# Designs tried in a protein design chat: VH-VL binders against Probable nicotinate-nucleotide adenylyltransferase (nadD). Part 34

Target 1, 199 residues: Probable nicotinate-nucleotide adenylyltransferase (nadD), of Chloroherpeton thalassium (b3qyz5)
Amino acid sequence: MKKIALFGGSFDPPHYGHFALCTLTRELFSPEKIILSISKNPLKGSANAPEAHQLAMAKLMAEELGKTGPVFEVSDWELRRAGFSYTIETLRHFHAIEPNAELLLCIGEDNYQIFEKWKAYQEILQLAHLVVFARSGTQGEQQSSRIIPPERYTWVQLDLPLSSSDLRREIAEGQDWQAKMPSSIAAHIAAHRLYQNEK
Below, E stands for the ipSAE of ESMFold2; O stands for the ipSAE of OpenDDE; V2 stands for 0.75 times the mean of E and O plus 0.25 times the DockQ between their complexes.

## First folded at step 17 (VH-VL; framework fv_fasinumab)

Design B2 (from Z6 with light chain S93E; at its last look DockQ between E and O 0.76; V2 from the best seeds 0.77)
Fold by OpenDDE, look of step 17:
Structure B2 (fold): chain C 199 residues (1-199), chain A 120 residues (1-120), chain B 107 residues (1-107)
Amino acid sequence: as target 1 above (199 residues)
Amino acid sequence: QVQLVQSGAEVKKPGASVKVSCKVSGYTLTDLSIHWVRQAPGKGLEWMGGFEPEWGETIYAQKFQGRVTMTEDTSTDTAYMELTSLRSEDTAVYYCATGSGSWPYYFDYWGQGTLVTVSS
Amino acid sequence: DIQMTQSPSSLSASAGDRVTITCRASQGIDRYLGWYQQKPGKAPKRLIYDASSLQSGVPSRFSGSGSGTEFTLTISSLQPEDLASYYCLQYDEYPFTFGQGTKVEIK
């Protein structure tokens, strides 16, 4: 069966952690394509990049990933919608486009831990197989939700220290950050002076 | 069982601010999504705003945007709703509400309500 | 915003009567509708969630039905203690919106 992997989030900014997650997903599941679904940034209080730049950087990431072989796509469907989008809405959208494809919803452990709080999480589990990326050193799987059937998720242990939040901070503070992402993305950040403190 | 205990009645003048508290017990505040609903005397229920865990964001009704702030103090398991620039039409009973467990959890637990009277 | 039109605004019925309250949404909300009971001077209490799921501890005389844009709350046999105002709530989209309410009086 045709598989399509979905990564949701702001990717603000994209970094090699995201790159690793995508390439690992490719290795583990051999999806026909991986879609980066760019969501609206929920962190309004943070020094976030404008949505247009988030989208641009995601496209750059997709291009970089595309050089490795598989098809990577960026979707701005969520960005074009009014307000925030629920994951179930995103899944319904892609399911409608690709009704014969198995959807793989790729999420982090933090979201997995509150998955039961997600809108229509039962339907999400029907529409998609969860791929949960967890950091090493956590007992997240042991503390997993009892309501998510084991057959509906795959736990992937991956120790990735990078975070977009940390990167934003590092960029703002003028620390070394460029090596933590593709050069094309770093160049974009530099060219547009993203994540700088408004002083 | 989740219990929500709100602060006492308030009397304010127009232009003033009010901050209503909602203390949570029986459950960890961090695991709850607190929402606020008000009810003017003799009127219906009106959703003001609340936390959406899927987005990690507090959502406010547009009617109150810029005038309401919802915060939480996890150390005291207390949620707060502050409404500024009070008007006479803000006279209402204000409720905090939440739910426990899985989605949907709107709203199987309610505070007892806090009457806020705005009068000159 | 999703508008919830609730009807009737008030009704008076006798004990034992079948009572039906309706809420109509301005757009489809799937089954993401709750019903709440509010007795005088008290906070609201959830009766039904997801259109037809009965809240734990709520008497079986209460039931909910509907999907999409039309929903109903039914009290199969009205009891004196059911004197209250009832509200529907959609939680499909933000902002959450309540119906105008229905005041139920007992003859």
Scores: ipSAE 0.866, ipTM 0.931, lowest interface PAE 0.5, mean pLDDT 93
Fold by ESMFold2, look of step 17:
Structure B2 (fold): chain C 199 residues (1-199), chain A 120 residues (1-120), chain B 107 residues (1-107)
Amino acid sequence: as target 1 above (199 residues)
Amino acid sequence: QVQLVQSGAEVKKPGASVKVSCKVSGYTLTDLSIHWVRQAPGKGLEWMGGFEPEWGETIYAQKFQGRVTMTEDTSTDTAYMELTSLRSEDTAVYYCATGSGSWPYYFDYWGQGTLVTVSS
Amino acid sequence: DIQMTQSPSSLSASAGDRVTITCRASQGIDRYLGWYQQKPGKAPKRLIYDASSLQSGVPSRFSGSGSGTEFTLTISSLQPEDLASYYCLQYDEYPFTFGQGTKVEIK
């Protein structure tokens, strides 16, 4: 069965945690494509990069990942939408493009824990198989009262201590941040003075 | 069963603020998505805002943006709605509402309502 | 914002009558519509979600139908306790919006 993996996010900025998730997904599932779907940032503030820079950095991320296999693509479909978007709408879009593919929806454990609250979550489960990335110290499905059938998700345990929110703060404060991402992305951030503050 | 118990009626002057409480029992507040709905006397229902779990954010109706704040105190299982710069047209019964289940959870549990009267 | 137009604004019917209330959305909202009953002096109560799914504990004389832009709440045999105002709610996109309401009275 043809497999297409979807990673949603703002990638604001991308970091080696994102790279680890994408690389592991490629190795575990061998998808034909891995799509980085750039989400609108509904709480954009002065600490966030403009959408054009988020898209540019996601493209740099896809280029770096693609050096070992050209399966990575970036989608700006969510950015082109008016208003707020829901994951179900993104899945309907990619299902219409690739109706014969198995869609793998890659989400963090925090989203898995509240997945039943997501708009049309039962249709999401009909359209996609969930790949759930759990951080260290979690117990997985045995600690969850979820009603999601075991055949509809795969649990992947990873220790990923990096976050874009922490990185944005570290860049603003001048801490050592460049080692947490590929040099091409670090250079883009520096060249455009992203995530700076006036003090 | 989820039970929502709201604070008592309030009388306010124009320009004042009001903070309505909504105490949750029968469930943990963090397992719910609290929304607020108001109803002017003799009129229909108007959605004011609520928590969106998929985005992890509270969304406010544009009409109230900048005047309303919705917060939660998990230590007391109590949700709050604060409305500032009150006007006579803000006279209404204010309800907290939620659901205990999965999508769609809008709204099988309602508080009893809190009448806020704004008069000079 | 999605405008919900509810019709009629009021009606009066005899016990046992079949009653219909219609809601029209200003744009397609799939099936993401709920129906609520509000008795005088009480908080609203959900009757129907997802256009046609009956809330647990609601009598089977209530039913909902429709999708897209046109929706109907039906009471197959009106009972005295059904005297109330009825509202539709769309939850397809923020801000969520209610219809103006339909006041149902018994002759």
Scores: ipSAE 0.692, ipTM 0.860, lowest interface PAE 1.2, mean pLDDT 88
ESMFold2 (binder alone), look of step 17: mean pLDDT 90; pTM 0.929

Design B3 (from Z6 with heavy chain S100D; at its last look DockQ between E and O 0.77; V2 from the best seeds 0.00; counts 0 for: DG spot H100)
Fold by OpenDDE, look of step 17:
Structure B3 (fold): chain C 199 residues (1-199), chain A 120 residues (1-120), chain B 107 residues (1-107)
Amino acid sequence: as target 1 above (199 residues)
Amino acid sequence: QVQLVQSGAEVKKPGASVKVSCKVSGYTLTDLSIHWVRQAPGKGLEWMGGFEPEWGETIYAQKFQGRVTMTEDTSTDTAYMELTSLRSEDTAVYYCATGDGSWPYYFDYWGQGTLVTVSS
Amino acid sequence: DIQMTQSPSSLSASAGDRVTITCRASQGIDRYLGWYQQKPGKAPKRLIYDASSLQSGVPSRFSGSGSGTEFTLTISSLQPEDLASYYCLQYDSYPFTFGQGTKVEIK
């Protein structure tokens, strides 16, 4: 069966952690394509990049990933919608486009821990197989397995130290950050002076 | 079972601010999504805003945007709703409400309500 | 914003009567509708969630039905203790919106 992997989020900024997650997903599941679904920024009060730049950087990430193999796509469907989008809405959208494809919803452990709080999480589980990326040393699988049937998710243990939040801070503080992402993305950040503190 | 206990009645003058508290028990506040609903005397229920866990964001009704702030103190398991620039039409009973932490949790549990009277 | 039109605004019925309250959404909200009962001087109480799921502890005389844009709350046999105002709530999307309410009086 045709598989399509979905990564949701702001990717603000994209970094090699995201790169690793995508390439690992490719290795584990051999999807026909991986879609980076760019969501609206939920952290409006933080030093986030404008949505246009988030989209641009995501496209750069997709291009970089594309150099390594199968098709990586960026979707701005969520960005074009009014307000924030629920994951179930995103899944329904892609299911309608690809009704014969198995959807793989790729999420982090943090979201997995509160999955029962997600809108229509039961329907989400019907529409998609969860791929949960968890950090090493956590007990997340044991704690959260009570609500999600084992056959509906794949637990992937991956210790990735990078976070977009940390990167934003590092960029703002003028620390070394360029090596933590593809050079094309770093160049974009530098060229547009993203994540700088407004003084 | 979740219990929500709100602060007492308030009397304020126009232009003033009010901060209503909602103490949670039976559950950890961090596991709940607190929302606020008000009701003017003899009128219907009006959603003001609340936390959406899927987005990790507090959402406010447009009507109150810029005038309302919803916060939480996890150390005391207390949620707060502050409304500024009070007007006479803000006279209402204000409720905090939540669920049991799983979708759909709107709204299993309600506070007893806090009457806020705005008068000159 | 999703508008919820609730009807009737008020009704008076006798004990034992079948009572129906309707709520219409300005757009499709799937089954993401709740019904609430509010007795005088009290906080609202959820009766129904997801359009037709009965809240634990609520008498079976209460039932909800509908999907999409049309929803109904039914009290199969009105009891004196059912004197209250009833509200529908959509939680399909923000902002959440209530119906105008229905005041139920007992003859």
Scores: ipSAE 0.865, ipTM 0.930, lowest interface PAE 0.6, mean pLDDT 93
Fold by ESMFold2, look of step 17:
Structure B3 (fold): chain C 199 residues (1-199), chain A 120 residues (1-120), chain B 107 residues (1-107)
Amino acid sequence: as target 1 above (199 residues)
Amino acid sequence: QVQLVQSGAEVKKPGASVKVSCKVSGYTLTDLSIHWVRQAPGKGLEWMGGFEPEWGETIYAQKFQGRVTMTEDTSTDTAYMELTSLRSEDTAVYYCATGDGSWPYYFDYWGQGTLVTVSS
Amino acid sequence: DIQMTQSPSSLSASAGDRVTITCRASQGIDRYLGWYQQKPGKAPKRLIYDASSLQSGVPSRFSGSGSGTEFTLTISSLQPEDLASYYCLQYDSYPFTFGQGTKVEIK
């Protein structure tokens, strides 16, 4: 059965943690396609990159990942929409485009723990299989949520102590941040002076 | 059972600020999505803003953007709504409201309301 | 913003009467509509969620119907304790918006 994996996020900026998750997903599930779906952040502040740069960096991420396997694509569908959006709307979109594909929705453990709070979460489970990445690398699978049937998710242990929020702060403060991402993305950030605070 | 207990009535002058509290019991505050709704005397309900758990962000109605701040203190399980630059038309009962933590149960539980009177 | 237009603004009916209140959305909101009752001097109380699902503890004389843009709250046999204002709320997308309300009086 055709499998399409979805990674939602702002990738603001991308980093080697994102690369590890994408690479592991490719190796574990052999999806025909891995889509990096750029989330629209309606509450962005001066610490965030403009949407055009988020898209550009996500494309650089897909290019770098594609050097070892050409399954990565970027979607700007959420960015092209007005107003606030939800994961259920993104899933309906990709389901309409690929009705015969199994959608794998890739989420972190913290989102798994609050999954029942997501709009229309029961329909999300009808449209997609969850791939849950354990943020802490804790041994073994945590006790399952009582609301998510075990057949609707796969638990993957991977501790990735990198975050875009920390990186944005590190760039603004002039700390050594370039080693945490591929050079093409670091060059883009530097060339466009992204994540620099002004008075 | 979720209980929302709000701070008492306040009288303010135009230009002042008000901070209404909403203490949660029966649940942990971080498991809830707190929203704020106001009602001017004799008028209908008006949504002001609330926490969206999928985004981890507070969303404010455009009308109040720049004048309202909604915060939470998890050490006391208390949510706050602060409205600045008060005008006479801000005279209203202010409610906090939430669900039981699962979609789509918004506004199952309401605080008792806090009357804020803006009078010069 | 999704405008919610509620009608009538007020009504007066006898105990035992069937009462209907309608709410129209300016765009499709699927089933993501709730109905709320507010008695004088009290906070609102949810009656209906997802357009037609009855909240636990709410009398079965209350029912909701509709999807998309047109929604109805029905009270099959009005009781004295139903004196209140009734509001619809859409929660499909931000900003969440209420209808302007319907005041129900019993004569």
Scores: ipSAE 0.619, ipTM 0.804, lowest interface PAE 1.5, mean pLDDT 88
ESMFold2 (binder alone), look of step 17: mean pLDDT 91; pTM 0.938

Design B4 (from W3 with light chain D30E; at its last fold request DockQ between E and O 0.84; V2 from the best seeds 0.82)
Fold by ESMFold2, fold request of step 21:
Structure B4 (fold): chain C 199 residues (1-199), chain A 120 residues (1-120), chain B 107 residues (1-107)
Amino acid sequence: as target 1 above (199 residues)
Amino acid sequence: QVQLVQSGAEVKKPGASVKVSCKVSGYTLTELSIHWVRQAPGKGLEWMGGFEPEWGETIYAQKFQGRVTMTEDTSTDTAYMELTSLRSEDTAVYYCATGSGSWPYYFDYWGQGTLVTVSS
Amino acid sequence: DIQMTQSPSSLSASAGDRVTITCRASQGIERYLGWYQQKPGKAPKRLIYDASSLQSGVPSRFSGSGSGTEFTLTISSLQPEDLASYYCLQYDSYPFTFGQGTKVEIK
């Protein structure tokens, strides 16, 4: 009955592509809550923002998204844990907090294609319904996969050509990056000189 | 069916480096997660590192951190493990290992092993 | 790092005997443990995954049990071809760690 959507990511930096995904999820599924869970990868290098800044920017993203409806929250639970973020552990955490809610796990198309390689993927399917965002119209070819039953996922086409990796390079090179995100996030990047000292 | 064919035996001096190859057939390398395991003569199995698809990262055992590099050449479907600053304790058979299918895929396919001997 | 303590380190048994090998984890690993057989001069072969699931093509005399911190591999009726070293592997978290091994010999 109650729906809670989960978006995992580093949001490094956030951009209007992330905003589009979150907004579309709100409109399509009407979840009571959308949680932005900041993923942890301790092997990330100097080209990435420090975790504290990733968290700060995710909070700015949630604030901007909340202007059109106060359903967005940020979770730093993965950041407080040691080591890498396994999705199964994050889902167990939110399931324990909201055992009667339907969890919607929002993932990209590339993760869907390797989903059976994820730790405990069958338990993930018991705990959550997958929402797969595809940048291309590959639904027909991908939905014939036997690894995930069709009742366990929803395919959502959204073709947006924005990436945090491209943005990190554009910021380092002084290209026009500020228009690809809300001004509050752009101001944060500029004020703290994020992504600029890569030499 | 996945097959892993490794390069031949090597003899090295202390301080040298070795690069062991592992050629994949039956699958493309990009469909697999290659790990490396070694076994000193008369000793047990020791995990060295491998690729984690959920994170897109190669994870190394701390013991080898800084001395080991695991790479892949998708044009030849060949994985490599390079170990530098060799010591006599690095004398071992080195295996590449992987699995096809879903988690847990560790490890239903193994290379034949590559003996690396380090002696002065 | 999760330490895997395997016992015994070696054993000798007669054909037809029941053989039990134990593996203990230094912390809970749920069921995320595999068992491997390695015959002399050969690469290891997976026998059991997820603590108790038998790999396809492995004889039914092999079985696995346990969860959490204590795990057992059982060979219900030892055969001459079971002369090998046996290893447990935890894959709950990196780094993956093997037990020290158990050498099984036939009298």
Scores: ipSAE 0.737, ipTM 0.867, lowest interface PAE 0.9, mean pLDDT 89
Fold by OpenDDE, fold request of step 21:
Structure B4 (fold): chain C 199 residues (1-199), chain A 120 residues (1-120), chain B 107 residues (1-107)
Amino acid sequence: as target 1 above (199 residues)
Amino acid sequence: QVQLVQSGAEVKKPGASVKVSCKVSGYTLTELSIHWVRQAPGKGLEWMGGFEPEWGETIYAQKFQGRVTMTEDTSTDTAYMELTSLRSEDTAVYYCATGSGSWPYYFDYWGQGTLVTVSS
Amino acid sequence: DIQMTQSPSSLSASAGDRVTITCRASQGIERYLGWYQQKPGKAPKRLIYDASSLQSGVPSRFSGSGSGTEFTLTISSLQPEDLASYYCLQYDSYPFTFGQGTKVEIK
């Protein structure tokens, strides 16, 4: 069956940790495509990039990932909707477009641990297979949610120290951050003076 | 068993601010999503706002945006609701509510309510 | 915003009677509806969630039905202790919204 992997988030900014997640997903599941679904950002201050720039950087991310192999796509569906979107809504949307594809929902361990608090989490499990990325230092899968059947998720242990939050801080403080992302994205950030404290 | 214990009744003048507390026990505050609902005397229930764990954000009803702030102190397992620029129409019993189970947990646990009276 | 229209606003019935309360949503909310009971001077208590799921500890005489835009709370045999106000709540989308409430009196 055709597989489509979904990554939700702001990717604000994108960094090589995201690249690692995407390329590893490609290696593990061989999906037809990986969709970066850009979610709305509730913050409009200098700490976060405007949605237009988040989308632009996500597209650059997809382009750079494309150089490593097929196939990456950016979706602005959530950005075009009013308010925030629930994951179940996003999954329903893509399921409607690709009803014969198996959806792989890629999430972090933090969200996995509170998955039972997600809207219609049972329906989510019916619509998608969870791919859970866990960082080092956690108790891992042994503390997994009791409500998620083992056949409905894949646990991927991967130590990824980079975070967008740290990068935003580093950029604001003028630290050395450029090497933590593709040069095209770094250039975009510099050209538009994103994540600056002066604002 | 989750217990929500709210602060005592308040009497305020118009234009003043009030901050109601909601202390959680049985579970830690970090394990719960706290929402606030008020009820004017002899009137129905009105949702004010609450934390959405899926988004990691507190959502406010537009009616109260800019005037209400919901915060949490995890060290004391206490949630707070502050309402500013009080009006007579803000006279109501204010409830904190939550759930400890899986979605939908709205709302199987309620505080006892806090009466806030706004009068000149 | 989703408006919840609840009816009736009040009713009076005798012990043993079948009581029905209705909520109508301004748009489809699937089954994301809860029913709450509030006795005088007390905090609300959840009776039903997901339109028809009975809350643990709630008497079986309470039941919920409906989906989409029309929902019903039924008390199969009204008891004296059921004197209270009842509210529906949609949690399909923010802002969450309650019905106006139904005051149930016992004759």
Scores: ipSAE 0.890, ipTM 0.947, lowest interface PAE 0.5, mean pLDDT 94
ESMFold2, look of step 17: ipSAE 0.692; ipTM 0.853
ESMFold2 (binder alone), look of step 17: mean pLDDT 90; pTM 0.934
OpenDDE, look of step 17: ipSAE 0.876; ipTM 0.940
ESMFold2, look of step 19: ipSAE 0.726; ipTM 0.869
ESMFold2 (binder alone), look of step 19: mean pLDDT 90; pTM 0.931
OpenDDE, look of step 19: ipSAE 0.841; ipTM 0.930
ESMFold2, look of step 20: ipSAE 0.717; ipTM 0.866
ESMFold2 (binder alone), look of step 20: mean pLDDT 90; pTM 0.923
OpenDDE, look of step 20: ipSAE 0.867; ipTM 0.937
ESMFold2, fold request of step 21: ipSAE 0.718, 0.715; ipTM 0.859, 0.854
ESMFold2 (binder alone), fold request of step 21: mean pLDDT 90, 90, 90; pTM 0.932, 0.926, 0.929
OpenDDE, fold request of step 21: ipSAE 0.889, 0.889; ipTM 0.948, 0.948

Design B5 (from W3 with light chain D92E; at its last look DockQ between E and O 0.76; V2 from the best seeds 0.77)
Fold by ESMFold2, look of step 17:
Structure B5 (fold): chain C 199 residues (1-199), chain A 120 residues (1-120), chain B 107 residues (1-107)
Amino acid sequence: as target 1 above (199 residues)
Amino acid sequence: QVQLVQSGAEVKKPGASVKVSCKVSGYTLTELSIHWVRQAPGKGLEWMGGFEPEWGETIYAQKFQGRVTMTEDTSTDTAYMELTSLRSEDTAVYYCATGSGSWPYYFDYWGQGTLVTVSS
Amino acid sequence: DIQMTQSPSSLSASAGDRVTITCRASQGIDRYLGWYQQKPGKAPKRLIYDASSLQSGVPSRFSGSGSGTEFTLTISSLQPEDLASYYCLQYESYPFTFGQGTKVEIK
């Protein structure tokens, strides 16, 4: 059966943490496609890149990842919608496009811990298999009583302490940030002066 | 079992602000999605805003945008709703509400309500 | 914003009567609607979620139906303790919106 992996995020900016997650997913699951779904953040301020730049950087990310296999795509479906979107809506969209594919929904451990609070989470489990990435400081254990059956998720350990929020601060403060992402993305940020503080 | 205990009644002048507290027990704030609902005397329920755990953001009804702020202090498990530039139409009982279960959790636990009276 | 139009605004019925309250959404909200009961001087209490699912501990005389834009709360045999105001709430999308309420009185 065809497998399609979904990564949601604003990628604001993309960094090698995102690359590691995508690469590991490709190696572990061999999906036919990995879709980078750009999340809308209607509460963004001057510390965030405009949506057009988020999309451009996600496309650069997909290009860089695709050098080792052309399975990466970017979706702007969530950006074309008004306001925030729920994951169930994104899954229904891709299920309608690829009804015979197994959807792999890639999420972080923090989202897994509150997954039952997500809109229509039981339908999400019918539409997708969860791939849960544990961060540094956790050892891949379920830490509370959960109702998610073990066959509906795969736990993947990846200790990579990078965050877009920290990077946005580091860029604004003039710290050494360029080594945390591919040069094409760093060049885009520099050329467009993204994440710069007001002077 | 979730319990929500709100601060006591307040009387304010027009133009002032009010900050209503909602103390959570039985759960931590990080396990919940606190929303705020008000009810003017003799009127219906009006949703003001709340925390969306899937997005990690607080969403405000447009009517209150710019004069309401909803915050949380996880060290004391207390949620707050602050409403500024008060006017007589803001006289209401203010409720915090949430649920501890799976989606949809809106709203099987409510605070007792806080009456805020604004002199006209 | 999704407007919720609730009817009737008030009703008066005898114990044992079947009572229906309707709620209409200005656009489709799938099943994402709850029904709430508020007794005088008290906080609201959830009766129904997802249009038709009965909250634990709520008497079986309460039922909900509908999807899309048309929803109904039914009390199959009205009891004296059902004197309250009833509200629908849509939670399909933000901002969440309540219907204006229905006051139910016992004759």
Scores: ipSAE 0.678, ipTM 0.830, lowest interface PAE 1.2, mean pLDDT 88
Fold by OpenDDE, look of step 17:
Structure B5 (fold): chain C 199 residues (1-199), chain A 120 residues (1-120), chain B 107 residues (1-107)
Amino acid sequence: as target 1 above (199 residues)
Amino acid sequence: QVQLVQSGAEVKKPGASVKVSCKVSGYTLTELSIHWVRQAPGKGLEWMGGFEPEWGETIYAQKFQGRVTMTEDTSTDTAYMELTSLRSEDTAVYYCATGSGSWPYYFDYWGQGTLVTVSS
Amino acid sequence: DIQMTQSPSSLSASAGDRVTITCRASQGIDRYLGWYQQKPGKAPKRLIYDASSLQSGVPSRFSGSGSGTEFTLTISSLQPEDLASYYCLQYESYPFTFGQGTKVEIK
């Protein structure tokens, strides 16, 4: 069966952690394509990049990933919608355009822990197989498995130290950050002076 | 079982601010999504705003944007709703509400309400 | 925004009567509708969620039905303690919106 992996989020900024997650997903599940679904910025009060730049950087990430193998796509469907989008809406959208594909919803452990609080989480589980990326040393699987059937998710242990939040801080503080992402993305950030503190 | 205990009644003048508290017990505040609903005397219920865990964001009704702030103190398991630039039409009973279960948890637990009276 | 039109605004019925309250949404909200009871001087209490799911501890005389844009709360046999205002709530999308309410009086 045709598989399509979905990564949601802001990717603000994209970094090699995201790169690793995508390549690992490719290795584990051999999807026909991986879609980076760019969501609206939930942290409007923070030093986040404008949505246009988030989209641009995501496209750069997809290009970089594309150099390593099969098709990486960026979707701006969520960005084009009014307000924030629920994951179930995103899944319904992709299911409608790819009804014969198995959807893989790739999420972090933090979201997995509160998955039962997601809108229509039961329907989400019907529409998609969860791929949960968890950090090493966590007890997340044991704690959360009570609400999600084991056959509906794959737990992937991956200790990735990088976070977009940390990167934003590092960029703002003028620390070394360029090596933590593809050079094309770093160049974009530099060229547009993203994540700088407004003085 | 979740219990929500709100602060006492307030009397304010127009232009003033009010901050209503909602103390949570039975569960930790971090486990709950707090929303606020008000009701003017003799009128219906009006949603003001609340935390959406899927987005990790507090959502405000547009009517109150710029004038309302919802905050939380996890150390005391207390949620707050501050409304500024008070008007006479802000006279209402204000409720905090939440749910302890899975989605949809709106709203199986309510505070007792806080009457805020705005009068000159 | 999704508008919820609730009807009737008020009704008076006798104990034992069948009571029906309706809410209409301005757009499809699937089954994401709750019903709340508010007794005088008290906070609201959830009766129904997901259009037809009965809240734990709520008497079986209460039931909800509907999907999409039209929903109904039914009290199969009105009891004196059911004197209250009732509200529907859509939680399909933000902002959440309540119906105008229905005041139920007992004859």
Scores: ipSAE 0.859, ipTM 0.926, lowest interface PAE 0.6, mean pLDDT 93
ESMFold2 (binder alone), look of step 17: mean pLDDT 90; pTM 0.934

